# Ledger of designs, part 303: miniprotein binders against q9h3h3

Target 1, 235 residues: q9h3h3
Amino acid sequence: EDGFTAEHLAAEAMAADMDPWLVFDARTTPATELDAWLAKYPPSQVTRYGDPGSPNSEPVGWIAVYGQGYSPNSGDVQGLQAAWEALQTSGRPITPGTLRQLAITHHVLSGKWLMHLAPGFKLDHAWAGIARAVVEGQLQVAKVSPRAKEGGRQVICVYTDDFTDRLGVLEADSAIRAAGIKCLLTYKPDVYTYLGIYRANRWHLCPTLYESRFQLGGSARGSRVLDRANNVELT
Below, E stands for the ipSAE of ESMFold2; O stands for the ipSAE of OpenDDE; V2 stands for 0.75 times the mean of E and O plus 0.25 times the DockQ between their complexes.

## First folded at step 24 (miniprotein)

Design hU33 (at its last look DockQ between E and O 0.91; V2 from the best seeds 0.78)
Fold by ESMFold2, look of step 24:
Formats: C-alpha cells, structure tokens, sequence
Structure hU33 (fold): chain B 235 residues (1-235), chain A 80 residues (1-80)
C-alpha cells in the first residue's frame, strides 16, 4: 500500500517484531503435531490484530516454525551498528563490499529468501510446504506474516545462516522449490535489516542480492538464480 | 575444452584474479575455475568474480561446488 510515511512504516515494523508470535518449535514439539498446528493457524486466516472470527483473538506479529537444529545467533549486532555509524562519519565509501566486511567482522551472517503471495489457498499451501521442510530438516527456520486488515500480499521469509555461504543459499532455494513453490524469490542478508537499509536508501545500495525464478525442467536445481546487480548467474 | 585453473588464497589480489578471468574468457577459454579454502580466500575469489563480471559487460555463469573443505567457482560466459 502507498501513502505510508517512513515514521509509520518504522512503527509498524517495531510493533510486529514486539507483538506475540505464533511458533511451532520442533526443538520442543513433536513433528507429528505439525499438521494440526498448520490447520489451526493458516496464515491467510491469522489476522495481524485479532479480528473477530479469526483463529487468534490477540495481535500476532509473525507465524514461525523453528527447525530441530535452529540455534538463534544474531551475532554482534550492537558492534555492527556502532561500526556502521563510525563508517558513515569516516569519509570512506559505502559499498556492498564494505557492508559484507562489516557483517563478516561482527558475525551477523544470516539472510533470507522472501516470497510474496496473496491471502488464500496458494499462500497457505506454500507455507505448509515450507513448514514441513523446516521440521524435516531441509530448512532451518521460516516465518510468515499474518493477514493485514487491508488484505494485501503476505510475505514468507526462509532463513539461511550465512549469506556468504552461497552454496548454502542455493541449497535453500532448491529446498523451497522442492516444496512446490514456483513464484519469484528474492534474497536479502539480515545485515541490511539490522542497519535499516531498505530499497531506495540514500547510499543506493541494493539490499536484494539474488532473485530466483522457477525454471521448468531444464536446470539441475529447477530454478535460475541471478545476482542482477552484478549480472551473474549462480548455479 | 580449455579450462584455466586459479588457486585463491588469503594473500591473493582479487583485482589480479579478475584480470585473469577477463583475459581468459575474452581469449576463448571455455571456463575459469577458482579454488579457495577458508572464508578469506572464498571472499577474495567472489570479489574477483564480481570485478570480472563488471569488466566483461556480459552475464557470466558461476557453478558453485564444495569439495573436501574447499569451494570451487567455475566461471563461464552465458551461452545465448
């Protein structure tokens, strides 16, 4: 939706992160309970603020599935943010390379594949496939936004633990495709999120590293993954 | 066909590797294969690939493999 100010978008993002999440945690919950949980909380019906008739009566910021091997590690985010501020005042150029070096130095290495889908069966089916892949160990952790009051598109985020491990990023893409997902995916390192760097930022950085497009039958992986900024195909 | 092999270490100049990639592909090599062990070498190799891609002005394809603790980047020009 258009018309939102930067102040409104920042406040909404904080509120979503701070509101309760609906979590299926495979580390403490048997995998046999997943299908019942998915049926109870389809993301197309879980509302952001707990609308009447939805399965949730209170606000939900995110719906998430944690895999058996999920070990939360955001890295040195405070050190990253301090170094970022120092870099901005140093007079040195700000480039994708300097962001990558900051992320490596401070061990803020996670990133995510993103997909945007309208509410409905396709979204719920895609989420169910992703959630099963996480519980089965093919992916580590994923989340999906709840339905907004306006009914706009929702986002599924599928995390990887190291955006510099490009083979690992490709393996996650492959696992997403194996779950039957054919829509466009985009990949964004978490370092951009922690530093508040979004599209149309003042440094003209591109927070999206890769685009993945489904490719019917021709490629070994079933998709075509491109770094469009550098005009490189990854396989 | 012709494949140019380059080993990348933490002491390797990404700019010099990029020059080798560009030269080899422009001179008709089918592939350039970079082998890197460890994070620093891996990132230097990737930086070289990005520099080469900019200089070539044509899409390149990078096949990424892991073998015995090292990363292998196999680089070729997109066949259109």
Amino acid sequence: as target 1 above (235 residues)
Amino acid sequence: SKTIEVTVTEETSPEEVAERIVKALKEGAEKVRLTAYGREAMERAWEAIIIAAKRLGHRIVVVIEREDGKIIYTISLEKE
Scores: ipSAE 0.781, ipTM 0.929, lowest interface PAE 0.6, mean pLDDT 88
Fold by OpenDDE base, look of step 24:
Structure hU33 (fold): chain B 235 residues (1-235), chain A 80 residues (1-80)
Amino acid sequence: as target 1 above (235 residues)
Amino acid sequence: SKTIEVTVTEETSPEEVAERIVKALKEGAEKVRLTAYGREAMERAWEAIIIAAKRLGHRIVVVIEREDGKIIYTISLEKE
């Protein structure tokens, strides 16, 4: 367990969102340039603050790849936050269903599959597979965290447009598995991030909706997806 | 293998559907298939699945399919 509190990791992620991103945009850049871009900016070598000898001289928050069909739509995050504050003040019970309804009402529906990997060849190889899947249109958008000074695990985030579309979430898992990724995946809606709902929150809400485990010879998807809160396996 | 078919609409009670799922599986149905048309029906069907899962106390497996604007959930018990 990386000794950082869930709050510290969230603060670091928010700070990283404000720094410059290294982006490959498939809408404007030919797919034939992807391999050169990946070789230039391997995630294990790109540093958060532009350390001497790194591929980047300036701070980098994230390394990202945008697919051809990518359209950024964050919904009404401000309205969501206001409604969340009002809900807390009302003293009404807060459930996963409540958060889902808030997300739907304010159109804050994005979510992501997360994988944590140590810096090195395995991370760079995983990222290259994901980046290719995005450029080929199997995935919409993905990002990876740069290398921190202290080391530690880097995170790859693979987004879906709607966390309430369980089939879409499963299709993204299948695409990630097809890209050769075999590690544990967890799925988290962005609404939980925008509302500051992390692990061990006072409402006992689990911000992770799904867990995907790689499975050989099982389902056509090559994984087992579990809704842990409800003890339901999705296939 | 006995499959029970249930259509879920925006007016369908999730609790009633959950009862049908639980009853069918307890009576030896291998699968229960829920068909939902539209987002509201889809969510009601999912709520029913969650209620049923809780009542059964066992892990359930749900296959999700999308066809012609409908969502189909096929529910079965996890085989030990």
Scores: ipSAE 0.690, ipTM 0.898, lowest interface PAE 0.4, mean pLDDT 90
ESMFold2 (binder alone), look of step 24: mean pLDDT 86; pTM 0.847

Design hU34 (at its last look DockQ between E and O 0.89; V2 from the best seeds 0.78)
Fold by ESMFold2, look of step 24:
Structure hU34 (fold): chain B 235 residues (1-235), chain A 80 residues (1-80)
Amino acid sequence: as target 1 above (235 residues)
Amino acid sequence: SKTIEVTVTEETSPEEIAERIVKALKEGAEKVRLTAYGREAIEKAWEAIIIAAKRLGHRIVVVIEREDGKIIYTISLEKE
């Protein structure tokens, strides 16, 4: 049952990835145009399939902002996937450590902080803050899902280059908080996404490494970041 | 109040480092500082922290810093 749910999530993610994206690319677009672009394409109003009355007339898989320093590099994804298949047939245990080593070996090291918000002002305001942080260079790249036909929560993904660079992951959390975000954040390495491993998976792996909660007076970053599986606070 | 210093290399065992962390904190050290240079040592240090956390059965706090090209993990028991 869990495999069925994961299979459907993977198919939907692939379809969204392959549909057109609405992109503000700071590498080629002046920063002064950002506010107008945000006003034209608020994520609560940009529809997945281009509904009548939407600001977009075509399907949109994702709305994204690329920072000045963004350099796309997904790593050796095909080699990763092949090694994953070999691991599954080897009889060796599948653990979080095994996946981390696989990701390191194949240089599939990116990951993302995630937040989920209902459509409306709060979502659009949060996205605008994140987008500005990206264009200003405090974050490198972020994306937000468009509004689904039936509604429901949307997701903002804020990427980091290397999930094993734990200081860098914490710095991204800090930049998100500095943008005024107070909701729960969760961190997932992209290796889990490329292998189709979601929270309901047959290996009982937890693809969420960290949980960040806003906290006044607990750390210099203004949040508490926990590895809940191992009961470790990172600061 | 003591800080125990440990240098982690590619040659050290994460299990041995974890034993040193657990022993130091149980014997009353306030902090344990692991210094690591390079990906292999940094990941061994992190693995040692995870092992130590499981053995201690108590939340630990890890302060992460970069200094002179090295990663420093400063480990303490959560207060209260």
Scores: ipSAE 0.807, ipTM 0.937, lowest interface PAE 0.5, mean pLDDT 89
Fold by OpenDDE base, look of step 24:
Structure hU34 (fold): chain B 235 residues (1-235), chain A 80 residues (1-80)
Amino acid sequence: as target 1 above (235 residues)
Amino acid sequence: SKTIEVTVTEETSPEEIAERIVKALKEGAEKVRLTAYGREAIEKAWEAIIIAAKRLGHRIVVVIEREDGKIIYTISLEKE
């Protein structure tokens, strides 16, 4: 258990969102340049604060790849937050259904598959596979955290447009598996991040909706996706 | 293998759909297929699946397919 509280990890992620990003944008950059870009900025070597001898001299919050169909739409995050404060004040019961309805109402529907990997070849190889899948149009957008000074695990985030589209979430899992990724994946809606809902929150809400486990010779998707809260396997 | 078809309508509650799912599976249906069109029906169908899973007390497997703007849920019990 990385000794960092879920709150500390969230604060670090929010701080990283404010620092410069290293971006490969497939909408403006030829796909033929991806391999050179990946070689220039391997995630295991890019440092959070631009340490001496790293590929980056300046701080980097994230390394990201944007696909051809990527359109940034965060929805009405401010309206979502205001409605959330009003809901808390009302004393009404807060359920996963409540959060889903808030997300729909304010168009805050993005979510992400998450994988945590130690720095090194396995991380860089996983990232290269994901980046290629994004540039090829199998995925829309992905980001990876740079290397921290303490050498902790790095996270790859693969986004989907709508966490309420369960089939779209499963299609993204299939694309990640097709890219050669075999580790555990967890899916988290962004609405939970915007509302400060982390592990061990006072409402007992699980911010992770799905877990994906790699399976050899099983489903056509190469994984088993579990809705843990409802004990439902999606295939 | 006996597949039972259940159409999700505006008039049918998630609880009623869940009862049909549970009944069909308890009566020896291997699969229950729900067809939902539109966001509201798709979510009603999912709510019914959750209720059914809770009532059964066992893990269920759901295949999700998209056909002509419809979502088709095919529900079965997890084979031990």
Scores: ipSAE 0.686, ipTM 0.896, lowest interface PAE 0.4, mean pLDDT 89
ESMFold2 (binder alone), look of step 24: mean pLDDT 86; pTM 0.845

Design hU35 (at its last look DockQ between E and O 0.88; V2 from the best seeds 0.80)
Fold by OpenDDE base, look of step 24:
Parts: C-alpha cells; sequence; structure tokens
Structure hU35 (fold): chain B 235 residues (1-235), chain A 80 residues (1-80)
C-alpha cells in the first residue's frame, strides 16, 4: 500500500488535471490512427514532467481517449460545493444517501472504474484494450496517469455518465472485462472527489461504491461486482 | 422455483417492500423480482434491497435488467 495519504493522491490528481493532456479524440480523428497513437505514447513511457528520452518533452497530466458519444458534462460543481459546505454547517447527518441526493440535484453524476497497474507491458496492453473499446463505442471515455519519477503504480480511469445507473456501471465493467482486463476494479463517483471525501474521512463514508473481481466461467459478465457497504452482489 | 413479483410504486415505502422481500425469501421463495419505473421508484427499490439485505444478515445476489424504461431487480440469496 503506497504510503501516500489519500489526500496527497487527490492533490496530485488535481494538479495533473491542470497540466496538458495527451488526447486521442475519436470524434475528430479516424479510428485507423489509434494504433499509431498508442505506439507513440505508451503510458509506461510517457512521463509526468517530460523527462529526457520520454515521448513527451513537456509535462503531461493525463493520457486520454474520447469516444464518439463523449460529451463533457461536469454539472454544477460550484453549487455542489456550496451546498456541501452549508450541509456541514447545518449539523445534519451526512450519509451516502445525502451525497447521492446532492449529486442528483447538481447534476454531478459521473463516476469511474479504477485500476492500478505497475508501469510496463501489462499497463500498456491494458490501456490499448481500453482505448480500443472507447473508440469502438463500448466505453465513452478513459484516461491513464503518466509515469511518475518514483516509478509508482499508474491508474486507468474508465468513466460512466451516471453512477446512480447501476446497470450502466455494470455494462462498463463488462466492457472492461471484454477488453481483456482481469485485475481488481473499484468504482468511485466523481462527487466524492469534488467534495474531498477520501478514505478514512470523518463522516465514515466509503468513496468506493463497487468492487469488481474477475471470474472465470461465472456470470455472462465475466466478473463479480460487490457493493461492499451493503453486502450486495450485482450481476 | 417460486418467484415472487413486487411492483415498486411511489405509494409503497422502501420498508414495506423490504418486508415483502424478507418474508418471501424466508418462506422459501428462490427469487424476488422487483419492477420499478422512473428514477424515484428505481431508487426506492434499491433502498428496499439494502434494508432487506441488512435484515437477512446474508449476502444477496441482485440481477439487474432494463426493459422498456423499467428496471427489474431479481433478488436471491447467495448459495453457499
Amino acid sequence: as target 1 above (235 residues)
Amino acid sequence: SKTIEVTVTEEISPEEVAERIVKALKEGAEKVRLTAYGREAIERAWEAIIIAAKRLGHRIVVVIEREDGKIIYTISLEKE
């Protein structure tokens, strides 16, 4: 378990969001160019700060792929944050249901499947599978973190439009599994990120809603999805 | 295999739906099928599932299907 506090990882992710992104946009770029782009910018070689000998000379925050149906809609994040501050001041109980209602009210509904992989061939192969699934329209959008100087794990994020649509979340898991990904996946709504809700928060909120484990010969989905908080398996 | 069907409406509380789920499973139903239409009913059905899971004290398995804008939850006990 990398000794970085959940707060440090969040600050690093927010700083990376402000740096330039390497983007393949399937809405403007032919799908036939994807393989050349993947070969040019393998995530294991793209460096966070543009180190000498890397494919990038400048800092890169994320490497991303946008599908044909991708439309950026972040909702009212400012209104969400203001409502969250007011809620904290009110002394009202804060529950997962409270956060869900805030997210719905402010249209901040995006969420992501997360996978952590060591730099190297397995990461680049996983990313190539995800990128292809996005360009083929099985997934809407994905991003991967560049290589850090310290050689830590890289993260692939696969987004869904609505974390409250449990079936849509399961469909994305199935598409990730169909792309050949067998590692552990965790699902986190973006509302938890925008509100600074991380592991071991004072409200005892779990920011991870679902865990997906690969299963051979099991359900048609090729995985077992668990709601940990409620002890419910989704299939 | 006995399947019990429950339609979730705005008039039925999540607690009442949860009681029906728990009762059906305790009485030997293999599956309980919840049908919900619209965001509110879909969420109420999910809340009922959570309450039922807590009352049962066992892991439950939920199959989720979409049909004509409806969500269908098929609930069963995890077979050991």
Scores: ipSAE 0.730, ipTM 0.911, lowest interface PAE 0.4, mean pLDDT 90
Fold by ESMFold2, look of step 24:
Structure hU35 (fold): chain B 235 residues (1-235), chain A 80 residues (1-80)
Amino acid sequence: as target 1 above (235 residues)
Amino acid sequence: SKTIEVTVTEEISPEEVAERIVKALKEGAEKVRLTAYGREAIERAWEAIIIAAKRLGHRIVVVIEREDGKIIYTISLEKE
């Protein structure tokens, strides 16, 4: 925290995207190999820069699992970015609805549920459950950060293909909970990331659409999903 | 209890749909059900829900279902 800036953290995130990823791709790898792969590369032990005592000897940016139906398509990101610049100079109001329409127009519709966990059994178990859900077809694609600092939290990202498909976003939350995950989840559309729109932005846009909280004994879903900015519960 | 039904099309504004939601709930309806077919109507319905939530000033609960190719939003006030 001390000695770090928002610019430094953003640069590290971009570097991770560009470094090699460890990928289990169900489209080309038999499902029976998943358990061995998970045992070889537990996210709590895979190091960001390939320490000699790690399962990986070289840098790893992300550990990912691709489901059999995964079709990599970020949409028209360059067109989105150009339209965003034009909108900013136009003098027209910038609203959550305007961003949603830009995302729809340019087909940049993906988003992700995020969870943060400390390294150890809880993280590795959560990741294994998510990875199995992806290979079994309940989820489409997920990734987890490697261990970068002792005691630092790692992130699991579980993607959905269309943030405007709110039932699909809720179904992904349910699949995450069915894997036994009880921590706080937050949902962020990728459009905000591609446009560099963070929580403290000058347009006062909220990049986090939903929070999901585990709810012991109650709803059949097992969680409460809330749009806090608009004070709406989704179920 | 009373449930108010609204079909959301491209011909009705999100603001008017929101007004129907707010009036129904303030007048004692237990639920308002919005039915929307197609992306444009579905997003219009969601926009209307957001407008209504702001006007009501209280948390609302939206049950989301898919039926016969349509999205159904069932809206009620949260009871604590």
Scores: ipSAE 0.806, ipTM 0.936, lowest interface PAE 0.5, mean pLDDT 88
ESMFold2 (binder alone), look of step 24: mean pLDDT 86; pTM 0.849

Design hU36 (at its last look DockQ between E and O 0.01; V2 from the best seeds 0.00; counts 0 for: placed apart)
Fold by OpenDDE base, look of step 24:
Structure hU36 (fold): chain B 235 residues (1-235), chain A 82 residues (1-82)
Amino acid sequence: as target 1 above (235 residues)
Amino acid sequence: SKTIEVTVTEETSPEEVAERIVKALEEGAEKVRLTAYGREAIERAWEAIIIAAKRLGHRIVVVIERRTEDGKTKIIYTISLE
């Protein structure tokens, strides 16, 4: 490893954002077509660059599902970035609270639960469960990375509208668990991505706010959620 | 110059960009800033950074930023020595 794993994943994700997406939009497509779409584009078989024999002939950046209530709102990302540059120049202390306040001020409040899975049936099954939950209105929007040429883990991202809405973040975790997903989940606000704040940054900011671990027979939610900033269990 | 600016295109050689990064940093530049538009340029810029990192013994810091200019998305890589 070249020591830049976080930066590498960020660069790949940004490159993928520039390629076409395979989208199922529940606002315009009947829910009855979801199963056929999932069968046509299983994420373990969809390739990043459209390899021969893959379901896609052209490059695909992401596979996504949009729920009925999905409305793209990224907030004032430009204003956020300008304020961040000014803050760095000011020499004022930068804390998680500072970033939270910047995010609120500029309405850049989106965040996501992340899960990493190896290509195969388990990934496709997990994705199908998430996609159904989105179409059924339990989740707003989700995306999954296509299969890389070298293989490796694929990422499913499940978005929430507001990372400061603790209840909404927890509800999304519950919906993911209800879909049968048992792997480790991490929650990251998008504001950290927009500001180029990755793991081991110079400000010692942790971009992961929450971790969710599956629990058998314990909580009604089927998971334990850890607040990473305060090191406290929420559930 | 304290900051060296490099625009990366789909036609830009990653090796040539890597050489420019290494040379600039060895000559005492504080930062090298790569600007890339579109997927291929973004990927080429990253490849150049990896090549440069190997040559510099992995003693570099990379900051990745997304910006929108004139309705186009660009990625800015800011590279510095540790």
Scores: ipSAE 0.522, ipTM 0.856, lowest interface PAE 0.9, mean pLDDT 90
Fold by ESMFold2, look of step 24:
Structure hU36 (fold): chain B 235 residues (1-235), chain A 82 residues (1-82)
Amino acid sequence: as target 1 above (235 residues)
Amino acid sequence: SKTIEVTVTEETSPEEVAERIVKALEEGAEKVRLTAYGREAIERAWEAIIIAAKRLGHRIVVVIERRTEDGKTKIIYTISLE
């Protein structure tokens, strides 16, 4: 990266996080209202800045569904960031293992499965399936990006609370597949995001831990999950 | 089928477990099962798997299970060659 592009992408991400979100919160909203909410705010129609003809008149950063068990806890992010700076000056190697230990020490353990879909029925159908899985308790929290002016693919993020709980990560993948999702999924721990470690980082770390590919039959979970960096299949 | 069982603790060397995994699979065991209680042991077991995968030089398959027996909850990693 030339740094200029990274600064613009970071600013856009911060703006989306700070703008209003459209939230269905199962902790306070009856599940019977979900279908009406999904019909009112399809992600292919909800625009980032409230364009004419969209269901939203104000900017929307994210569309989200919170499950009944959702308990937000980002952990000790400030301590993590301080320890990261100290690690960089310590002479210790910077490896996936040292990042994992930092995340454990500071309890910054969340991560997410990601999928990218073009605007339209496929996206809206996938989101509806994920949202139902969250409200039914099979998943805990998910969000989807709104439609951008320039168009292009949108992202659905399905969160898990502990990326070191590898069975829990696999169970989330299975719940996504049970919702009828067949596209490629990638899994990224939030620790990389909080430390500003992206694909083109100077340590050549891979922020993606796993890829999941849909697979009919031959697997209890309906998918094949691969740790590509270490060439390990998880089942 | 031959399955080699290894219990991993918070004091277990990941390198030693990795050596046991590699040796067992190269000598014809069909599976190696690592059992771990608690976060530190679970992470040491995973580290051992990663080391073993590098030494073997080809893809391995890890089946991950959680079991509760006699009130104790454990993670089981069952490892085989692809």
Scores: ipSAE 0.786, ipTM 0.925, lowest interface PAE 0.6, mean pLDDT 88
ESMFold2 (binder alone), look of step 24: mean pLDDT 88; pTM 0.862

Design hU37 (at its last look DockQ between E and O 0.86; V2 from the best seeds 0.00; counts 0 for: pae E 3.1 > 1.5)
Fold by OpenDDE base, look of step 24:
Structure hU37 (fold): chain B 235 residues (1-235), chain A 82 residues (1-82)
Amino acid sequence: as target 1 above (235 residues)
Amino acid sequence: SKTIEVTVTEETSPEEVAERIVKALKEGAEKVRLTAYGREAIERAWEAIIIAAKRLGHRIVVVIEREVEDGRVKIIYTISLE
């Protein structure tokens, strides 16, 4: 991914965040209605712009499920951005540690496990497993991108409250694996998104902190989580 | 199996802890266990692990456990070679 492609994908993601969402909120909707909602809005059929014959007539940015314990808190994103601009102007070295401290200071601590899947049954099945895990309280919140006109892969995002809580990140990976997901997962803090830090950035910062690979047998967790930057396996 | 115990505080040097980790593992310890209380100590412990990993030049495995003691978060890192 070149810088242009990364910026384009970021702009598309931001535009999608501003469009209407299809939400199942477990705080207000009985869990017994989840299966009907999943059948009504399978992510492989929900279209980004509400194409004729799709379940949605209007544009949809994301399909999301909120758990019982979900509380939206984005922290001080504006303060974070101002501090980031000041840091760039200062000429001080920028490291992953610097970004972590900025995130902590401004309480911008959310992060997400990401999986990319082709449209179809496998995607819808994966999403249904994640949605159930959220409603059952094993996960806090998840979202999936709708189908694009050109096709391509859809992304499922599973959030954690604190990317600095490594055990919490690992617990979410375990819950995703327990839901039957076997594909590659990558973990990205939201602070990198808010600061426009993508692949091949000028600071050589890797926005992906962790990679999870499915493993048959051996570990009780069903996966290996690797900190690639530091060559540390977390269990 | 020899396990080396290290307590990390907010005053502990990450470099010193890293040296202890590397020394213990090179001397044939099977595991090094770091105990840290509160955010600052937890971060210092992690920094030490990263420094140690770099110095060793090969992959290390870290088991993470969380406990709550006296209203504070306690993290236990158990470090071993792959």
Scores: ipSAE 0.560, ipTM 0.857, lowest interface PAE 0.5, mean pLDDT 90
Fold by ESMFold2, look of step 24:
Structure hU37 (fold): chain B 235 residues (1-235), chain A 82 residues (1-82)
Amino acid sequence: as target 1 above (235 residues)
Amino acid sequence: SKTIEVTVTEETSPEEVAERIVKALKEGAEKVRLTAYGREAIERAWEAIIIAAKRLGHRIVVVIEREVEDGRVKIIYTISLE
């Protein structure tokens, strides 16, 4: 299932965090330079380790775009991790509600919409649309993985600052769809990533909070969004 | 073909609102509309929706609308059967 692939790429993302990133930062770079930057660094051609013939000669961990209002804040990750370890030994049940409360208590509230695409035109086109939405202020920050040596799917991550703010998460979904993206999107709160909780976890927790499917045919509605935890469709 | 209107406050029981949602939809109401002002009421309204969804035993549709009124955030949840 695509869930295993997403968790595998998330683990590789931890390894990539330590390498240099290619960043377009709208806070310091004029928006008029974006198209040239996108043409120079299409994610299907930027290679993880700087292969010959690629636009990068050195390793690249991530390609990212920071919006004008982007202000990084991971919250109290150390405190979260300590409280998580204490919870596991406490005898209290570990549930989605418990995870949500830990995230709130420690202010680790960010999350991300994820999409997985094969290298090629569709990936590069999707990334360009997302990057423009970030620079125009409709989204805050996004990143895309570079092409790996052996190939396979690449991931675009579109961040939101508060997974408990359902309206904000849905607005980000709408902005992604307005950029012309039709593939399946899944939403994962960062708390699961920081605690190392993936789909095949011992607590049977579901790290995917929402799924968004493009609404085909009929009206110009952007997507159908399913709340995986509560079996509720959001419109 | 009717809509049931409920205002949710910081003092409102999510369980009682859930009972109203379930009753209304089972009796043939087309929609239930919850209005909530402020963070605590907004969260109580959502908890009521989740309780109702579990009691109904199948998927529901929730439309969420946001508005600012008199300097306070207002959320409207419109609930229907799928």
Scores: ipSAE 0.311, ipTM 0.736, lowest interface PAE 3.1, mean pLDDT 86
ESMFold2 (binder alone), look of step 24: mean pLDDT 89; pTM 0.878

